# Designs tried in a protein design chat: VH-VL binders against q9h9l3. Part 262

Target 1, 176 residues: q9h9l3
Amino acid sequence: PRKMVAIDCEMVGTGPKGHVSSLARCSIVNYNGDVLYDEYILPPCHIVDYRTRWSGIRKQHMVNATPFKIARGQILKILTGKIVVGHAIHNDFKALQYFHPKSLTRDTSHIPPLNRKADCPENATMSLKHLTKKLLNRDIQVGKSGHSSVEDAQATMELYKLVEVEWEEHLARNPP
Below, E stands for the ipSAE of ESMFold2; O stands for the ipSAE of OpenDDE; V2 stands for 0.75 times the mean of E and O plus 0.25 times the DockQ between their complexes.

## First folded at step 13 (VH-VL)

Design D68 (framework fv_amlenetug; at its last look DockQ between E and O 0.87; V2 from the best seeds 0.65)
Fold by ESMFold2-Fast, scan of step 13:
Structure D68 (fold): chain C 176 residues (1-176), chain A 120 residues (1-120), chain B 108 residues (1-108)
Amino acid sequence: as target 1 above (176 residues)
Amino acid sequence: EVQLLESGGGLVQTGGSLRLSCAASGFTFSNYAMTWVRQAPGKGLEWVSGISYSGEYTDYADSVKGRFTISRDNSQNTLYLQMNSLRAEDTAVYYCAKVRYWGSGSFDYWGQGTLVTVSS
Amino acid sequence: EIVLTQSPGTLSLSPGERATLSCRASQSVSDNYLAWYQQKPGQAPRLLIYGASTRATGIPDRFSGSGSGTDFTLTISRLEPEDFAVYYCQQRYSSPLTFGQGTKVEIK
């Protein structure tokens, strides 16, 4: 498949003491950074902790939010059969309650050549903010009002493009 | 065929109360957020209130906060707007509308509207 | 509150002419959350465009939307008699939800 998208999700805390991470916003962009999906999502369980400092989500966003079951169907329709790029993407897939094939998954938090370009240890898990600043000279996730999942998805796609040729070659030689 | 049918409008005195209803059919009502939008005679559209699919989350325009209460009964496919402490400036046609999901969060289906007239 | 300002207030045009309607937001709005509606006398509003540029089902291709940030435009490439109506832009990006004041497209 040549079709590639990047995803970033925001989670809120549900369950006892807000310790369960539940999907509350999802943004998906195409290869060129155009937005394909950007919706607030209402979890099926009561929200205990909005985690607003990081998620940017507040109670008013929940009023018109897409119910989880409907949003999940919409998102999976976009992701199925495509190469999906994300940062620490296992957290996004867990929140979506979705399994995406490893052969079609690209995680920018686990691409050694990307860390190398950023002058970071190849096996360290670097934050999206750090890699974006180092490699794209761009500040993301600025301030205390929460992150933009659109901005994060766009940054993630641009980071992947920096190593796309060498990493796809590596995966062809070392299939997951 | 999606249908929304408002009822309960009428003439009320300043300070009075009125309850509007919106009967929904042709879609799974319990899956969609709903809204009330009003339009004063000869004026533009003004968003009044919204409610999540479960009824857990609500929001209101500043002009009606503390006076209006939106609610829903998913078992009856009905949306409500309880209006208290009515003012002359609340005079308007009240529309219920269905929230669209995917890409906009705009309103894809609207009822015919019900007229509320508030006078002294 | 995000204020949407539409201009002009009234467009007087003849059938066959192009109509260009402007909607300006007091602060930046994600284009995914801007919509346009048409309202004819005595009728409820009808959704025309959502996500700034996507036509709703059944809307003729003479209607198009564009713009991002604070400046949005609705274009009707060739007015038909049934297009003379009031048009409203709407944002759902920030609470409270707001509409523009409307642009009336009337026959000259």
Scores: ipSAE 0.744, ipTM 0.874, lowest interface PAE 0.7, mean pLDDT 91
Fold by ESMFold2, look of step 14:
Structure D68 (fold): chain C 176 residues (1-176), chain A 120 residues (1-120), chain B 108 residues (1-108)
Amino acid sequence: as target 1 above (176 residues)
Amino acid sequence: EVQLLESGGGLVQTGGSLRLSCAASGFTFSNYAMTWVRQAPGKGLEWVSGISYSGEYTDYADSVKGRFTISRDNSQNTLYLQMNSLRAEDTAVYYCAKVRYWGSGSFDYWGQGTLVTVSS
Amino acid sequence: EIVLTQSPGTLSLSPGERATLSCRASQSVSDNYLAWYQQKPGQAPRLLIYGASTRATGIPDRFSGSGSGTDFTLTISRLEPEDFAVYYCQQRYSSPLTFGQGTKVEIK
């Protein structure tokens, strides 16, 4: 009965030489893949590198973007008390400057049963694109104009559903 | 209560200049992105320009690029639109609007508008 | 640039009737970036629907939005006298921001 959401974020470069990854888009979907949140976010520091080829973020997206502090508050209200699914999700939480309880966190980049279903070594760190192609027969992140965080969040939720019963049982027996 | 009041409209000749103002109250102006939208008499809505909460990021419709400049003074809670090299097709009611966050930048509050008439 | 084409241009109906307004985008738009506005004569527009389907604060439940991709719909389940106005769809998915040309809902 506990509500589950999936999250994906896109980051831009801030700080010296654009090396700091700062949140510039966040998408959250529910269990059925319906969009609960999808906003461009304006980092509090000057953007040095939009990283557009990967992020899809351009200057025009920042004009109406939600200031980071406001967006963070909105996002955390959605995440609180929920099981949050992501892919390499520590990067998303780092960009949000947020700690989510490990017992409520699911990371599709670190689920051995999911790798096994994809005919991959259990300890391998597989990309979201690769897992999605192998297990869902879908192409995501197509082209060079950047990733869609909505598309990626939806794919992440569908991947987790493939192992949800097994993995939730495993975690109940082996609390993090 | 959120209130937006445009001013500075009037009659101006082609090639002339005009500066519109939008006085804001009832919210923390410096936290919000703002937008100008115009409507020619008897016509639909046309987005003109937008500006981020700090003023660092701006964007313009192609029809006004290079001629119009959006700006803001957060200490005075005022949004501006500097309109140069005015043309007959710039004749419209100009609205300022507040961006709604968590609505993908939808415009939740609008002023009553100020009329700009550009004569030949 | 994403062109939004609304149909019909004018919808002549009586109070109590159901109104269905269409907005078609020239290319796919994520539904989170699609909004609907109402404009009554002599007034500024007001936000009705954002995210294609979510009612803005204070909007009666007779207004509903639906659709995805290139095809979006605003429905008014039972027209009230105050609903006779012009309705605009708007996208912010791609710059420049664009509005549809409007659908006028008028008394038959």
Scores: ipSAE 0.590, ipTM 0.835, lowest interface PAE 2.0, mean pLDDT 91
Fold by OpenDDE, look of step 14:
Structure D68 (fold): chain C 176 residues (1-176), chain A 120 residues (1-120), chain B 108 residues (1-108)
Amino acid sequence: as target 1 above (176 residues)
Amino acid sequence: EVQLLESGGGLVQTGGSLRLSCAASGFTFSNYAMTWVRQAPGKGLEWVSGISYSGEYTDYADSVKGRFTISRDNSQNTLYLQMNSLRAEDTAVYYCAKVRYWGSGSFDYWGQGTLVTVSS
Amino acid sequence: EIVLTQSPGTLSLSPGERATLSCRASQSVSDNYLAWYQQKPGQAPRLLIYGASTRATGIPDRFSGSGSGTDFTLTISRLEPEDFAVYYCQQRYSSPLTFGQGTKVEIK
């Protein structure tokens, strides 16, 4: 079977009024939760809004940040050929300006068995924080320091593992 | 081979100014963030300042904010540290170092250092 | 700022012995943001470990890093004569970047 990784990205606001979401941090973990990649990333355009309360990104993080073009290359090398797990992962791929094959993508925000297990409506979009608390009894994204993309990626992987067998069987019978 | 060569150190009076340079070779200088780290005689390492690959973003230790300015000339493969209002406690060997992207914020190559002595 | 406290201040050992160096952070640091350096007298520091556990290029496998949260460890499995030096930990988790005060590994 293909190796599995989980990804979580933090974005900052660029462009007019900071409405463009630009990649500013990316974390990738393997099946065991080991960090494969975790870097601050420097957008090609000037940052207008760091969105710090959510992203955890501060101006000082950009000093040693990896230029986007370079980071993108590094990240894509890691993702290529892997099953990629994420939460609302379309946002991460959009920020990366890269789209992974659908057949190799797992979005924990759209897995009905996962919601069912959490006593949530199967077709509802639940937050990573809520699912993590409900199913893993773990608090993530707490405090005012912003999110930890490593923590979020690890939580995402752990959540997926709860329904992996069932979901993979479903996908095998119903390929996207 | 990566090489970093600091220059510009010397003896300066309190309140004086000094400009350090770091000549880089052996890698694409303009692609990497750079940093200055200093070490007082017989003491440990202290981060001084950092600058992004393009020079757009800079950061400083509180001890040097408002007095030191980090800059770079990517066309000349050179890193600079302008030091103004120097104090006795600024006496140290100043190292320039390259920042690695895998594990950004760690310094994978260092210069030999240049000694700055501030006297009254 | 994040304060890194290294212990012990001095470690006296003989060649061939195992060295265990500690670095404690005043707050939690992601393991990928911790580095270790070696500095010999009259020389610039040399990167040993980055990301808490990854050896830099050319670093012998007798050097290893481990830890997470607030507690990190550098281990030298079998001390060689050239390993007697000062070792520093460093964090990149937040500004200002900070170093530990160093641990001196000296020959007994």
Scores: ipSAE 0.558, ipTM 0.843, lowest interface PAE 1.0, mean pLDDT 94
ESMFold2 (binder alone), look of step 14: mean pLDDT 92; pTM 0.944

Design D69 (framework fv_amlenetug)
Fold by ESMFold2-Fast, scan of step 13:
Structure D69 (fold): chain C 176 residues (1-176), chain A 120 residues (1-120), chain B 108 residues (1-108)
Amino acid sequence: as target 1 above (176 residues)
Amino acid sequence: EVQLLESGGGLVQTGGSLRLSCAASGFTFSNYAMTWVRQAPGKGLEWVSGISYSGEYTDYADSVKGRFTISRDNSQNTLYLQMNSLRAEDTAVYYCAKVRYFGSGSFDYWGQGTLVTVSS
Amino acid sequence: EIVLTQSPGTLSLSPGERATLSCRASQSVSDNYLAWYQQKPGQAPRLLIYGASTRATGIPDRFSGSGSGTDFTLTISRLEPEDFAVYYCQQRYSSPLTFGQGTKVEIK
């Protein structure tokens, strides 16, 4: 059996008008929800928009932040060979400039049985906040001070556990 | 071997100025955030200031804001602390320390410290 | 600012004994942002533990860290002569970065 981790990243705006999303924080938790990695990351480009309302990132977090190149190496070392769970995880992999094997990737925004349990259309893309409220009866991403990537990664792992047996069986019959 | 060597400490009168330097070797200085931590005689540790690897981002303890300026010269592998409007309570040993990545900003290597004594 | 309160202020123990040092935060601190340092007289501090429970490189396994939220502990399972020193906890969860006041472990 392969080890499983969950990931959630926060992005800030760089480039013209802050329209480019650059990695600025990454949290990784193990199967039990224990934190394996949680670091602020300094983008190589100037930050135009901290997007603090959603990211929770402020200028002071950048002082001791890990440079992108170094952080990327640390993160990839943790992810390699593991089943990686995330919500809309393609955004996290894009920010990391990383391609994780699809056979080892689990995206809780694209798991039909999970939507079914939440009484939502199977092929709809539901937010992490909505699924967590419906299935775990827990409110996440509350307030105006930004999201906790640790909280989001933990919620994502717990959501996957609800359908793990069923979904792993489906993937064994229908390999990516 | 990682080495950090502080210099520039000494005796100064209240209201005076000093510039501390920290010479770094044994690692790629330009890749790491750096910090200054001080310790008054017989007292505990107090964080003073931090600077990102590029020098773009800085932060200060409230007690030194507006008086101290942290800076770095990556071409010379040197960290600086410019101290202005010195007060008696600034008397301390000043340590230069390297930020450890993958440890949420802990400090893995420290210099020997340089003593700053501020007298009226 | 997050205040870290260490207890006791002084531990008087003999070599071979177990030392248990506490660090309590005035508000919750993610364990990922809690570190412990050792300082001997006339020397710079030395990193012992980061992320509340991970030993730094070269640190003997008799040193262990634990805790979460507001309550953190450093344990030295069997004191060696070189372990008599002052120990500081440190958080970087919130700016400004703060240290505890220190616990002195001294020979009885």
Scores: ipSAE 0.703, ipTM 0.866, lowest interface PAE 1.0, mean pLDDT 91

Design D7 (framework fv_amlenetug)
Fold by ESMFold2-Fast, scan of step 13:
Structure D7 (fold): chain C 176 residues (1-176), chain A 120 residues (1-120), chain B 108 residues (1-108)
Amino acid sequence: as target 1 above (176 residues)
Amino acid sequence: EVQLLESGGGLVQTGGSLRLSCAASGFTFSNYAMTWVRQAPGKGLEWVSGISYSGEYTDYADSVKGRFTISRDNSQNTLYLQMNSLRAEDTAVYYCAKVRYYGSGSFDYWGQGTLVTVSS
Amino acid sequence: EIVLTQSPGTLSLSPGERATLSCRASQSVSDNYLAWYQQKPGQAPRLLIYGASTRATGIPDRFSGSGSGTDFTLTISRLEPEDFAVYYCQQRYSQPLTFGQGTKVEIK
């Protein structure tokens, strides 16, 4: 059997007008919600927009932050060969400049049974905040000081556990 | 073998200046953030200043802001702390330390420290 | 700033005894951002534990860290003569980076 982890990344704006999303924090938790990785990451390009309301990242976090190349190596070592759970996870993989096999990827924004349990249209892309409130009766991403990527990764793992048996059986019968 | 060797400490009068150096060896200095931590005689540890691997980002404890400047020369594998307008309360052993990535800013290697004594 | 308060200030024990050292944060700290250091007289600090509970390379397994939120503990299960030292906790969850005031473990 393969081990499972959940990931959530925070991005800052780099490039012209801060329109490029660059990795600035990554949190990874195990099946039980224990933190395996949680580091601030320094993009190779100048940060134009910290997007603090969403990312929680401030200039102070960059002083001791891990350089992107080193952080990427650390993160990929954790993810390789494991089932990786995330919410809208393609954004995280894009920021990591990483390809993870679809057969080992679980995206809680695209699991029809999960939406069904939340009384939402099966093919709708629901926010992590909405699904967590509906299914776990928990408020996450509260306030305007930025999100906790640890909190988001933990919520994502818990959401996946609600449909794990059903969804893994579906994937075994219908391999991606 | 990782080594950090501080130098430049000594006795200085109040209002004077000193520049501390930390020579690094045994690791790729240019890939790591570095920090200065001080310890007054008989007291605990106090963070002074930090600098990112490239030198682009720096930060300082409020007690030293405007008086101390951290810098680095990656081509010479050396960390610096320029200390101006020294006060009696700056008397301490000054340590340089290497930031450990994958542990959220713990310091895995420390120098032996250099004593700065500010007399009035 | 996050203030770290260590207790007790001094712990007087004999070799072979268990030492339990406390570090309390003024606000919640993610455990990934808490570390423990050992310092012997005349020497630089040495990293013992990072991420609240992970032993640094070369640190004996008699040292363990635990805790989350505001309450963290360093435990030395069976004191050896070389363990009598001052111990500091440290956080980097919030700027400025802060250390506790230290706990001295001394021979009774």
Scores: ipSAE 0.676, ipTM 0.848, lowest interface PAE 1.0, mean pLDDT 91

Design D70 (framework fv_amlenetug)
Fold by ESMFold2-Fast, scan of step 13:
Structure D70 (fold): chain C 176 residues (1-176), chain A 120 residues (1-120), chain B 108 residues (1-108)
Amino acid sequence: as target 1 above (176 residues)
Amino acid sequence: EVQLLESGGGLVQTGGSLRLSCAASGFTFSNYAMTWVRQAPGKGLEWVSGISYSGEYTDYADSVKGRFTISRDNSQNTLYLQMNSLRAEDTAVYYCAKVRYHGSGSFDYWGQGTLVTVSS
Amino acid sequence: EIVLTQSPGTLSLSPGERATLSCRASQSVSDNYLAWYQQKPGQAPRLLIYGASTRATGIPDRFSGSGSGTDFTLTISRLEPEDFAVYYCQQRYSSPLTFGQGTKVEIK
């Protein structure tokens, strides 16, 4: 009965040689795929590498972007107390500098039944793009202009729905 | 109460320069991106320029790029628009506006505007 | 540049009637990146709707926004005398930020 949302974040490179991943966009969708949050976010540190091929983020997006501290507060209000679905979601939580309870976290990169449905090894970490093509027959992250975090969050929620009943029963019997 | 008050408008000759100011009050100015939007007499709205909360990032409409410079002084809660090489088509009421962060890029509060008239 | 085209250019109605205003984008705009503004003569614009469908603070329930992709609509369910004004749509999906040319809602 707990409400569920899906999240996907885009990161840019900050710090020495752009090796630190800093939050620069966040999208959150509800169970039906409706957008609850989608904002560009301005990191507190200087951006060294926009990683545009992957992130879709350019310097122009930073002008009206929400400062990290304000965005973090908005995002955390949405996530707190909800089941949060993501793909390799530990990266998103790290960028948010946020700890979400493991009992309320669902990571589609670490759900063995999902890999099994895709005819992939259960312990492999498959990409969101691959699982979405295999299980939903949908192409995401196409082209070289960057990914849509809204598209990725929507795909992530739809993937989770395929195994929701089975996985929730597993977690009830095997708490994290 | 959020207030934005523009000043610095007036009559200027083609090729001249003018600096607009926008005094902000009623919110933490240093936390918000700001923008300038103009409206020529009897015409619609045209976005001119925007600036991030820190002043590090700026953007401009192509029609003003290279001629206008947006800046801010967070210690004085003031936004500026330096206008150089003015043309007749720059004649407009210039509004400053505050960026809204949920729905960022939309403008939740506007000043009353300041009229800039460029003539030969 | 994303061009926003509003229609009709002028809408002549009486108080109490429903107003429906259209905004079409030259390319797809995410729902979250469309806003509507109201402007009365001699006044600054006022934010009505952001994120295509969310009313701004203080905006009466008679105003609603809808649409997605390239087609967006602003609806005023029952016109009040103070609603006769010019309405602008705006996109923030890509730079430069652009406004539609406006729809004037006037008394019939």
Scores: ipSAE 0.659, ipTM 0.857, lowest interface PAE 1.2, mean pLDDT 91

